# Designs tried in a protein design chat: miniprotein binders against p40896. Part 22

Target 1, 331 residues: p40896
Amino acid sequence: MLMPKSVALLRIRYTLEAALARGFTTVRDCGGAEGFLKAEIRQGSLNGPRLITCGHAISQTGGHGDLRSGALPASAFDSCSCHFGQVGVVADGVPECYKAAREEFRRGADFIKIMGGGGVASPTDKISNKQFCDDEIKALVDVANSYHTYVTAHAYTAEAIQNCIKLGVKGIEHGNLLDERTAELMAELGCYLTPTLVTYKVMGSDQFSAFLGPENSRKNTEVLYKGIDAMKIAQKKKVKICFGSDLLGPLYGYQTQEFRIRGKVQTTQEILLSATVTPAEMNGLGDKLGQIKPGFIADLLMMKSNPLDDITILDEPESNILFVMKEGRIY
Below, E stands for the ipSAE of ESMFold2; O stands for the ipSAE of OpenDDE; V2 stands for 0.75 times the mean of E and O plus 0.25 times the DockQ between their complexes.

## First folded at step 13 (miniprotein)

Design J1 (at its last look DockQ between E and O 0.01; V2 from the best seeds 0.00; counts 0 for: pae E 13.4 > 1.5, pTM E .678 < .8, other shape alone 6.024 > 2.5, placed apart)
Fold by ESMFold2, look of step 13:
Structure J1 (fold): chain B 331 residues (1-331), chain A 113 residues (1-113)
Amino acid sequence: as target 1 above (331 residues)
Amino acid sequence: SGKWVIANGELITGDVMVYVELPEPVTDREEIKELLRKLAEELAKKLKEKGLEAKEVAVVVIENGRIVEVKSVTLEKPTNDAEEIYKEAKELLEKLYDGRPVKYIIVLVSDLE
């Protein structure tokens, strides 16, 4: 996004307030939300979900998170929210990677986000491109380990995913072209997958298909068709799956549609765990969040009906949520 | 006006958009049309700054984060004139808008020359 930084930050605030209203009491942001937003939410001076942030996503020159001007194909929406609100920084080489990661932690980041492969809409890369050299990824992982946290990576292809997780990356965002061998490795290494199928469904819908250029339409179609299959493979191989959506700012309201899409692959219990227990575990909060138990933080949704009977009510939050409680306070 | 903030954006592909988020959903057609005029003015400014003209104009209307409708038109001649963009966007709005509450209005241009 090319809007002024101050306006972009205010838009993140409005987006997060709306996410709380849709029932998301904790949000992990993979680009754009700086640590000071966490402090404002914690103080109560800003209404919003609890934030787990990476600050800026880290990219190589010309990589997916590099938003500087380049060659221009026909029109496309960027399907990755890391292109909104000053979400990326560029680092090439081991020293720059060390510095970039340390700077994000200095600014209050809870984890590091990197671009491990190409995007669907980027004019400078292809879906199959790997990004970063091994020593750069290892440097980023080393810094995250020194802060007792993790690196998560944007990656679509089996090759990009395997490269990242073998070097110590703990999470994979998207993963649409994951194969069985990659899923086995992810499960063996205890890695987390956060599929984001809704973004590709929205971008491939009739409403947007005429707007996409032929190259971006082909990229999007490839990841859309394979995304459901990849999640079936991951579920079969018992990969730890988290809930995510990766939507552009104005489209953020579609995030709840991910519940419906996952209903095609996962049981209602699996979907609920992916949005509660599993992401709490990933972020070191498994003894505080994600369950209704004594001693846990009081984050609760009151629903008109039981989502275990019909997961799609979570995609209709305006009609089905009676109230949202975060830290014992009602929205 | 007064409580609306217009924002703009540029896709990394070079396509240009501007949008506005309304603090409360709006159903007033005249207010929506006034917002389209302001969006067209900002969009034209961005095109002129880049030295570009557009041959395709689209309007997107979103209710509470969900797309209500998308309509587009291909122009006979490229333009970067605010009034022409507004005229096309207004015509698209008349074709797509059914009176539902509006939270976001987006104007996009593509096929840039």
Scores: ipSAE 0.000, ipTM 0.314, lowest interface PAE 13.4, mean pLDDT 72
Fold by OpenDDE base, look of step 13:
Formats: structure tokens, C-alpha cells, sequence
Structure J1 (fold): chain B 331 residues (1-331), chain A 113 residues (1-113)
């Protein structure tokens, strides 16, 4: 969803505070959040979760991150400086990929996000499409490696996933159409899968039936039911799994429903680990976050009930969270 | 009243939790002990109300936004007695407290080993 930068800035405080209030003390943004927000949160000008950011997702022309209308030439969009509402930037070819990745790092990115396959919410691509050529992905990976960090890719199909991870991509977002062989390879390579089941559920709901156009709605339906199966396969093959939601704009408030959905395929312990230890490890923070352990940052939730008894407790934070502690401070 | 989850490679849960946030940080050991006693009494009451007995007592020490220490003790016998809970919590306190200012006192008990 495209939002003017000014409007986004007006809403960002509420968005961040609400996420924190829902119990998220750290959030990874995989497209759109700019690095300056991290400084504001650190300084206390904004109250919110600690942010791990990639800036803009890097996409090919016509890729999942390219939200430009296909009815207009690329030149029609050259004058637009309203980048805050943009999830992605377009880069074609190795030199542009180098530049794009370096620019994100210059602007304070912690990692790189790429669109490695087609998406649901993009107007001009098919889910079955691979995105980027091998040399482009390699270029992006090489840049990220030079900054001692990782690349994660949006990818649905087994083909797209395998293509990315064989080239050094360390994370896969979504992965709804992975197969057993792909999951095995992910586990072998130590790749991280971040399922985002709630976004498909919410976008497919009656309440938000108009959120996606007809074509995108069709694509959404295609991946919605496969996501649960993908989770089962990934779990079976012992793929490292992170917690994710991938909700946009007005849908942010539904992020805790991911707990409820995952409760159907994962144990509560597995879900909690996916929301703490595993993502901390993925982001090089395994020695600082995700555990209540000496030397770790004091991020804690105090709750009225034990989520191990019922994972849905975490989907009702308003009723169940007594307070959120982030870095020793109660909010 | 609440519950708490501790993750240290694995998850440890507390079935009953009480806490106090002090208006100002306190360094007086006797004052801290008295507060701890009151918390233990509250815990015991809650345990009895729920028909539960504590098997484990845990203490987490937080300083300057970081966890300094996490320590738990398994009780020899499950208990819902305030004095027994206090005794164990006090022993942990005596071991861990070094005179630093205390802003929060959190006592957690669990029926899990």
C-alpha cells in the first residue's frame, strides 16, 4: 500500500507503540522502514520495538517490489520522490544491484531483502516467475557478505527458493510452495524460513475483500492453503523457522493472529522459539536477544496466563499482557 | 497476578507471579526483604486459591537494561507455605543481591521442575 511519506510519519508513532504493546520488543522490517527510525527509537523520541531494517526490498523491473502501474511507462514515475510508502526499489543488472544494495546499507540497513520470485500483492508478476538472474542475486549476496550480513528473499516456489539459496541467500520469506527436497536443502544450508500465514488469512477475509484486486485475490487464495502444508514440511525437515506476519498498513493490528494460525502445526514451544531465539540467531543477535539469560537484553513479557497452556493467549495481548519490558524498561 | 516465561535455551514457566515496582530504587536490604516477604505471602495465597504448590522458585536480576542473573531453585517439597517460599527466595536474594538499587521485585513460582 502506497502512503505519502508525510502521512506515514504521522502514523508511525502509533504503529510502533501498538506493536510494542502487543508484545513485540524487536521487529524486523523486510521493506519500507528507513534507518532513521532506529535512531529515534534508540533515543527515546519514539517508543516502539527495536527495529532491524533492510530499507527497500530490491526487485527487478516488473518484479514483486515494482508496484508501478503496468499501464504507464517507467519514465512516468521518475519524478516521484515519495519513497517512504514504497516497499521496494528497482535494480536491473549487476551494477544496479551493487548500487541498490550499497545504497540501502548507506542508509542504515541491517540486511538486504530481495524479491526472488513472484508475489501476491504485486500487479504485474506471476507467482511462478523467478525473479533476478543468477548474476544479479549473486551480486546482491556478495554486497551483503561484504557487510557481514545476509540476504533474505521473497520466494514462494520450490524453484525460486532453491535458486536463491544455492546462490547464498540465507533467508526465505513466505516459502508457501516449498517441497520436501527444498526443505531438506534449506536445512542443510542453514537457511531460515519465515512463514507469514496471517497476511493471507486477513487479506482473504470478507472484511478486507477489497484489499486485493481480482487477480491478486486469486493468487492469495493459491498460496493461503499451501502455507500450512509448507510449515509442516519445513518443521519435519528441521528447517530453522522464524515468526513473521507481513501485514501492511491497516492490517498491522492482526500480527498476533500468526500465533493462533501456527498453533495448528507447531507446538507452543516451537512457536515461541521461532519468535525469540531463532530470529535473534538469524540476525546475529543470538547472544543478546531471545533468551532470559545473563548478559542478554532484558526484553520480557509479563502475562496473566501461560501461553504454553494455550497459544491463543498471545493473540489476545490486550487481555493477557500485564506489561512489556524492553531493555529493562516497562512500557 | 500473572505468569512468566523464561527462555534459556528452553522455556521455563511460572504458574504464579507477583511483582512490585518501587517508586524509587531501593538499596536497603531489610526493606527489600520485607517487600519480598509480602510478595511471598501473596504468592502463597494465590497458590492456595488455585490449589497449587510451588516446586520451583526463580529470580531474575536486571540491571541497566540487561539480565545480570537468572537463578532458580527446585524445592525439596512442593509447598504453598509463605514462609517456605520466602526462605527460598531470600536465600536467592542473599546470594545475588550486591547492594545495587532495586526498582523491581519479581517473584515467580512454578509447579514444574
Amino acid sequence: as target 1 above (331 residues)
Amino acid sequence: SGKWVIANGELITGDVMVYVELPEPVTDREEIKELLRKLAEELAKKLKEKGLEAKEVAVVVIENGRIVEVKSVTLEKPTNDAEEIYKEAKELLEKLYDGRPVKYIIVLVSDLE
Scores: ipSAE 0.183, ipTM 0.607, lowest interface PAE 1.3, mean pLDDT 85
ESMFold2 (binder alone), look of step 13: mean pLDDT 75; pTM 0.747

Design J2 (at its last look DockQ between E and O 0.85; V2 from the best seeds 0.00; counts 0 for: pae E 5.9 > 1.5, pTM O .689 < .8, other shape alone 6.173 > 2.5)
Fold by OpenDDE base, look of step 13:
Structure J2 (fold): chain B 331 residues (1-331), chain A 113 residues (1-113)
Amino acid sequence: as target 1 above (331 residues)
Amino acid sequence: SGKWVIANGEFITGDVLVYVELPEPVTDREEIKELLRKLAEELAKKLKEKGLEAKEVAVVVIENGRIVEVKSVTLEKPTNDAEEIYKEAKELLEKLYDGRPVKYIIVVVSDLE
């Protein structure tokens, strides 16, 4: 979804504050959030979760991050300098991949996000498509490695996932169509899976039936029902799993529904670990975040009820959270 | 009353929670002990109101946005007595507190019956 930078800036405060109020003290953005937001949050100009950002997701021409209309030539979009509302940037070939990744790091990215396969919400790709050639993915991984960080990839199919992780990608976003062999390989390589089941549920709902066009709706339906199975497989094979939502625009408010959905597949403890310890580890913050112990940042949720008794309590933050503590400050 | 979860590779929950936010950080151990006493009394009151007894007491100390100490103890006998709760909390404090400024004192009881 494209949003003018001005509009995004007007809404960003509310978006951040709302996420924090829902209990998220740290949020990883996998496409769109610019690095300057982190500075504003640190200095207190904005109240919100601590951000871990990649800037723009890097995509091939016609890839999942390329939201340009296929009815127009690429040249029709050359004059657009408003990138705040853009999830992705386009890079083709090794030199452009180098440049794109380096630019994101220059702008304050903590990691690199790539589109390694087709997506649901993109207009011009198929879910079954692999995206990027091997040399391009390797280039992106090499750059990220030089900055001592990781690449995560949007990928649905077993083929796309395997292609990415064999080339050094350390994270897989979604992974709805993974199989047992793929999950085994992910576990062996220490790859992190971030399921985002809520986005498919919400986008497929009657309330947001117009959010996706007919083709995208079809794609959404394809992956929606597979996501639960994929999570079961991943869990069985002991893949490291992170909490994710991947909600866009007006859908942000549904972040906590991921807890409810995951409750059907994971134990409450597994879900909570996926939202604390595991993602902290993935982002090199395992010694600072995700745990309540000496030396860690004081991020706490004070609640009316015990989420271990019922994980759905976390899906009702407005009624169940007494306060959110982030870095020792109560909000 | 509130509840919270302690995560240290595992999750430990507090079924009844009381806390104090200090306007200014405090280093005076005796003052901190007095605050703990008051918190213990509040906890005991809440437990009695609910007809519950605590099996575990946990103390969390936060300073300058960092967790300074986290300590829990399983009680030999479940209790809703303020003095017993205070005793355990005080013992935890004496073992762990090193005199650094304290902004928050959080006392939690868990495993209620």
Scores: ipSAE 0.421, ipTM 0.713, lowest interface PAE 0.8, mean pLDDT 86
Fold by ESMFold2, look of step 13:
Structure J2 (fold): chain B 331 residues (1-331), chain A 113 residues (1-113)
Amino acid sequence: as target 1 above (331 residues)
Amino acid sequence: SGKWVIANGEFITGDVLVYVELPEPVTDREEIKELLRKLAEELAKKLKEKGLEAKEVAVVVIENGRIVEVKSVTLEKPTNDAEEIYKEAKELLEKLYDGRPVKYIIVVVSDLE
């Protein structure tokens, strides 16, 4: 982000308030949401979802979380402090990985996000890249285990996914190019998959393709083709699937379109569970969130009609939500 | 009124509901029963206006940001009668309520005909 801190903060506030109004009472952020936002939301000085945060995503030099232009020297990332809500931090080698993960937990992170493979939006990598060495991934997992939480990884390809989960990574973000063997392994290891199909649909549309450069547009097209098939494979193999959107910046308003896209692959019940029970379980909150049971936190949506009959009403929250309750308070 | 989905492994679908938010939490069971009667009367009115009857009644109680209890019952015959709805809601309350302060009471009817 190359905007003044005050403008970035106002956009984050609007984004969080809008996400809550769209029915998202808890959001897991995989890069950019700092720990002070959690405190402001808990105190009530900022309206927004309950946040589960990794702080900054951890990347190798030139990896997906390294958003510096290839024309800038390596030190430029650390010198661009004018960005509010920086999404990534760079760590190379085992000692830096230990330090980076520990620093995120010191700043209030609930889990560790790493870049296990290349991305669509990052300037200096390819989606086929495997990122981090095995000892670096193990170091990050070891730190997360010492804090009784987990590592989740950005990864598209079967090779990157298998490498991460074999080393103890608990979750995979995106996974658009996974194959049946990889899905079998994920299910055997109890790993979670968070597909994010809406981001590729939106970024590939006429309205928004200009946000990608020519190379990133080509990368986006490649992953768009495969994402639906990958999710079908994951469901067939009984992989635990969570709901996610991974929308960049001003595109957050399209996050509810993921409900509609998932309707092409999942039943309404599967979609609702993927947005409630399964992610609560992943984050160690399965006895507190995601269900309406005695002792659970009172996060409730009141709808004009039943999403079990038509999941697309969740993609039209402004017309279909009567109120949003979070922790027993109506917003 | 409205409909909503309660997300758990098994869902309680709210076809028609009413609720009350209390200005202060309440522990008086007789006061809570009086509130249930008023809620049942409002529910019955809504059902009659829509020409509907319900075969399922549920009660949800919330306090301190948490769900205190949720219980439902399936009726032998559909109803839109306020006293029948109140009777079932009261019985559910008696089975589930443990005397904790109550901030919200929600009464839901479903399985509409």
Scores: ipSAE 0.088, ipTM 0.574, lowest interface PAE 5.9, mean pLDDT 76
ESMFold2 (binder alone), look of step 13: mean pLDDT 75; pTM 0.750

Design J3 (at its last look DockQ between E and O 0.36; V2 from the best seeds 0.00; counts 0 for: pae E 2.8 > 1.5, pTM O .677 < .8, other shape alone 5.348 > 2.5)
Fold by OpenDDE base, look of step 13:
Structure J3 (fold): chain B 331 residues (1-331), chain A 113 residues (1-113)
Amino acid sequence: as target 1 above (331 residues)
Amino acid sequence: SGKWVIANGELITGDVMVYVELPEPVTDREEIKELLRKLAEELAKKLKEKGLEAKEVAVVVIENGRIKIVKSVTLEKPTNDAEEIYKEAKELLEKLYDGRPVKYIIVAVSDLE
């Protein structure tokens, strides 16, 4: 959703505070959040979760991160930088990929996000499309490696996933159409999967039936039901799994519903690990975050009820959370 | 009052949990012990009210934004006695406390082994 930067800035405080209030003490943004937000949070001028950011997702022309209308030439969009709704930037070819990744790092990115396959919400691509050529992905990976961090890729299909991870991509976002062989390879390579089941559920709901156009709605339906199966396969093959939601704009408030959805496939312990230990490890923070252990940052939830009894308790933060502690401070 | 859950397996749950946030960080051991006593009494009261006995006692201490102490002990006998809970919590704290300022003390008990 395209929103003026000014409007986004007005809303960002509420968005971050709300996420924290829902119990998220650290959030990884895979496209859109700029590095300056992290500084504001650290300084205390903005209250919210600790942010891990990639800046803009890097996409090819016509890729999942390219939200430009296909009815207009590229030149039609050159005139205005005022749009905050830029989840992604476009880079074609090795030199542009180098530049794009370096620019994100210059602006304070912690990792690189790429669009490695087609998406649901993008107007001009098919889910079945691979995105980027091998040399482009390698270029992006090489840059990220030089900064001692990782690349994660948006990818749905087994083909797209395999293509990315064989080239050194360490994370897969979504992965709804992975197969057993792909999951095995992910596990072998130590790749992290971040399912985002709630986004498909919410976007496919009657309440938000108009959120996606007809084509995107079709694509959404395609991946919605496969996501649960993909999760099962990934779990079976012992793929490292992170917690994710990938909710856009007004849907962001539904982020806790991911707990409810995952409760059908994962144990509560597995879900909690996916929301604590595993993502901390993925982001090089395994010695600081994700555990209640001596020496770790004091990020804690005080709760009225035990989520081990019922995972849906985590989807009811308003009624169940007594307080959120982030770095020893109660909010 | 609330429940405590730790995902990493070092501490599973606290069926009953109490905590104190100190207005200022405290280094005085006697003061800390007194706080623990009060917390233990509160826990014991809540356990009795619920008809529960603790099988495990856990102490969590937070210092300067970081977790300083996380330790639990299985009790020889289930108890809802404040003095027994205090004794165990105190022993855990004394063993691990290094004299640095304490901002938060959390005491949790569980009937789970």
Scores: ipSAE 0.315, ipTM 0.667, lowest interface PAE 1.0, mean pLDDT 85
Fold by ESMFold2, look of step 13:
Structure J3 (fold): chain B 331 residues (1-331), chain A 113 residues (1-113)
Amino acid sequence: as target 1 above (331 residues)
Amino acid sequence: SGKWVIANGELITGDVMVYVELPEPVTDREEIKELLRKLAEELAKKLKEKGLEAKEVAVVVIENGRIKIVKSVTLEKPTNDAEEIYKEAKELLEKLYDGRPVKYIIVAVSDLE
């Protein structure tokens, strides 16, 4: 994923314009989108969704956001926060965590993203690995609280999720292996879950299964099978659920398939709320976005058919969206 | 020519709707009323083509990137008559319009039979 800065900029522009055209008028990015993009979109020099950004995801050495080869010395990645287009940065120990989080806020981040557990696509970790120590997570939460915002964490397993939310993490990305007790704790603590089921379906498909290496394919298979069940548990326990896709690189065009997958667990109204009201609430925008109500920002989709009758029309945006309005402007 | 999607907590839903985008924002109440009449005529035509009548009429007004008016009314009897739709939309607008410039007017109907 290391490419010239000019190529990275062209791909970001295309990705943002395509996401807006698919009906996403606001997007929360959990790694890679930098704060200057928000200004360009606001000024109109770049067409795209309103952005809520974390800048770079923060990881420990060897963690999910550490994309270095295991064969390279640790010094090869020491100052990665200045790399353009890079998804993550590495911080070990409490002082580095303070600095990393503050640097992301200095660069325009709206929230902090951390790696709370192992991942599928990273070269050096396992899904079962616990990552950051408790004091490191608390440091990251303390910085986010001082900026009146939140930390969200990548985490799959019940243990990783519980460790994060007990330390003040507000959101969990993925959560494919959560259990009933974990969902109860999330609901009790008012935490948000953002499942991202489409990425595992797509990456496990015949077309893309070779995209992962053999070990990552095995990780992906585990989380694919359990992800729908985990979302059923979260829904039953009334966890606040947001809409997300976590698609990587060339897979980004599949993001709307998440609507179709969610139909196996949620009602159409629950799915629409997860993409509108609930994420607006999570990000402190519940009085401005997510509803069609006087005084709200005019972010609207005009559809050919009512998605309350058939949620799958949102997975066919080219055929079913008549126009996309963002801030009262049709795109 | 389309339907709005409204999540829980929404104020407006519409099974058939029409809209107009004004080239320049408008504050003239009589011009706005004439636009409402044209939208009501377009809605009535669409309802008649489908063999349907509606019991709910809604108006949405957008200006400066914000939703300024969104209100609906439920009718005693279903209708597909342009004058009845216009009368209801006009009453909603007159009750709520504060004289600020208007950029978009949307008229929608729902509760179809």
Scores: ipSAE 0.378, ipTM 0.695, lowest interface PAE 2.4, mean pLDDT 77
ESMFold2 (binder alone), look of step 13: mean pLDDT 74; pTM 0.748
ESMFold2, look of step 14: ipSAE 0.333; ipTM 0.680
ESMFold2 (binder alone), look of step 14: mean pLDDT 74; pTM 0.746
OpenDDE base, look of step 14: ipSAE 0.179; ipTM 0.615

Design J4 (at its last look DockQ between E and O 0.66; V2 from the best seeds 0.00; counts 0 for: pae E 6.5 > 1.5, pTM E .665 < .8, other shape alone 3.957 > 2.5, SAP 74.225 > 70)
Fold by ESMFold2, look of step 13:
Structure J4 (fold): chain B 331 residues (1-331), chain A 113 residues (1-113)
Amino acid sequence: as target 1 above (331 residues)
Amino acid sequence: SGKWVIPGGELITGDVMVYVELPEPVTDREEIKELLRKLAEELAKKLKEKGLEAKEVAVVVIENGRIVEVKSVTLEKPTNDAEEIYKEAKELLEKLYDGRPVKYIIVAVSDLE
């Protein structure tokens, strides 16, 4: 039994307020946050980060975003306050892909999220699965281009990543099995990578590992092990890297641990750019957000100490953030 | 006091800082200068209590809802004198302020001895 919509909406308010308090003044949501939340935040009737949203992730039948029937590993975690409906929608064939993407834009989406490969937490796919036919991916890209925005894709394997980006997909979420040749291609095509290592660390921890079935535990272990190496490869090959966590529901509080994990493989400046300048550029906001310059929106964190000296203070926001400013207002 | 991060540009840090939040935005240059003097006096007091002097002064001005202006200067000699800090902050303000409404003023000092 799913949580009533009214209860889910109340939990979304708490989750958004907490994310802002942790220092995230802008959040890109890759599934679950609908466009009306952006209006409520802009009006000030809801405190929270500026939202860049896709609405629902688009999946094929049996793909990563298709949670129909069988064991529902994602449903075991569907206690989250940031969802109040289905994370994804299903579309098969070119006409349905056109319609699904256009429907998300009609509902206020800023970009399109697709499932370009298999996942860990879905009931019926494998990490190695290629998802969608080429004509379906191209259809989704064509719609996004007609709205002057982009498609980003969930993909783990080098093959799935290469298939997506050759068809015009601009972003790759996760990418844990990225190889050097694929990273070279991403850099050549100007694509963005958003690694999300904290979710695999949390899901593999003693507290949460029991929520995965044996096959999903094996998938999770594989992607956890290789994700750090993939990030090193991407950094070496100068792939544009954005900051992300891919945390579900009540696990959003763990999002700052991604800063600490990345500290093992990136410099402090690289991490800060990945959370500010690079994602602003990806979303067409590079002249308005992500930097402290004349003409930019006044989004600022006042810290007790300098994260350039120690990135881990961003993983301790309650102790280290003195105030959060968004659009010139302290929260 | 605290520090802040300025990604992608010159890093402006404040080992000791003060700020004021105005309930209504202000456009009067003389009122803003008076606020700077009070902030400089608070900074000087904090420096003297710690037995420190600073070689860098920074000013940040925030418009209501948009545009952050930030400037800093490195001093020839360290100081903890309120009038010297005020003079440097005032000069920085005159370089960065163009009469727009002001909601926040931050004055920070760094490079402490």
Scores: ipSAE 0.059, ipTM 0.553, lowest interface PAE 6.5, mean pLDDT 75
Fold by OpenDDE base, look of step 13:
Structure J4 (fold): chain B 331 residues (1-331), chain A 113 residues (1-113)
Amino acid sequence: as target 1 above (331 residues)
Amino acid sequence: SGKWVIPGGELITGDVMVYVELPEPVTDREEIKELLRKLAEELAKKLKEKGLEAKEVAVVVIENGRIVEVKSVTLEKPTNDAEEIYKEAKELLEKLYDGRPVKYIIVAVSDLE
């Protein structure tokens, strides 16, 4: 959704505060959040989760991050660099990929997000498409490596996933169509999978039936049912799994439903690890976040009920969370 | 009353919890002990109400936004007695407290070992 920067700025406080209130003390944004938000949170002008950001997802022309209307030439969109309005930026070729990644880092990115395959919500691509040529992905990975961080890729298909991870991509977002061989390779290479099952569930619901057009709705349906299976496969093959939601705009409030959905395929402990230890490790914070242990940042939830008894308790933060502690402060 | 779940290298659960946020940080050990006693009494009451006995007492020390120490003790015998809970909590306090200002006191007990 294209949102003017001004409108985004007006809403960002609520969005961040709401996420924190739901119990998320750290959030990784995989497209859209700019680095300056982190400074505001650290300074206390914004109350919200600690942010790990990539800035804009980097996409090829016509890729999943390219939300420009296909009915208009590219030149029609050159006039406005509205930053908050776009999840992604377009880069074609090795030099542009270098520049795009470096620009994100210049603006305070912690990692790089790329569109490595087709998506659901994009109008012009197919899920079956690979995105970027090998040299482009390699270029993006090389830049990220120079900053001692990682690249994560949006990818659904086994082919797209394998293509990315063989070139040094360390994270896969979604991965709904992975197979056993792909999962094995991910585990071998130490890649992280971040399923985002709730976004498909919500977008496919009657309440939000108008959120996606007919073609995107078809795509959504395709990946929705496969996502659960993919997660089972990934778990079986001992792929490192992170917690994710990938909800857009007004759908952010549903982020805790991912706990409920995952409860069908993961143990409570596995889910909790995916939302604490594993993502901390992925982001180089394994010694600081995700555990109640000496030397760690004091991020804690006080709850009325034990989620180990019922994981769905985490999907009811309004009634169940007594307080959220972030870095020793109660909110 | 609340519950804590501690993920990571050590998984700690608190089935019954009470806490107090102090208006101002306190450094007086005797005052802290008295607060701890009151918390233990409240815990004991809650345990009895639920028909539970504590098997473990845990303490988390936080300073300047970081966890300084996490300690737990398994009780020799399960108990819902306030004095026994206080005794164990006090022992942990004496071991861990170094005179730093205390803003929060949280006492948790679990029926899980």
Scores: ipSAE 0.394, ipTM 0.724, lowest interface PAE 0.8, mean pLDDT 86
ESMFold2 (binder alone), look of step 13: mean pLDDT 78; pTM 0.782

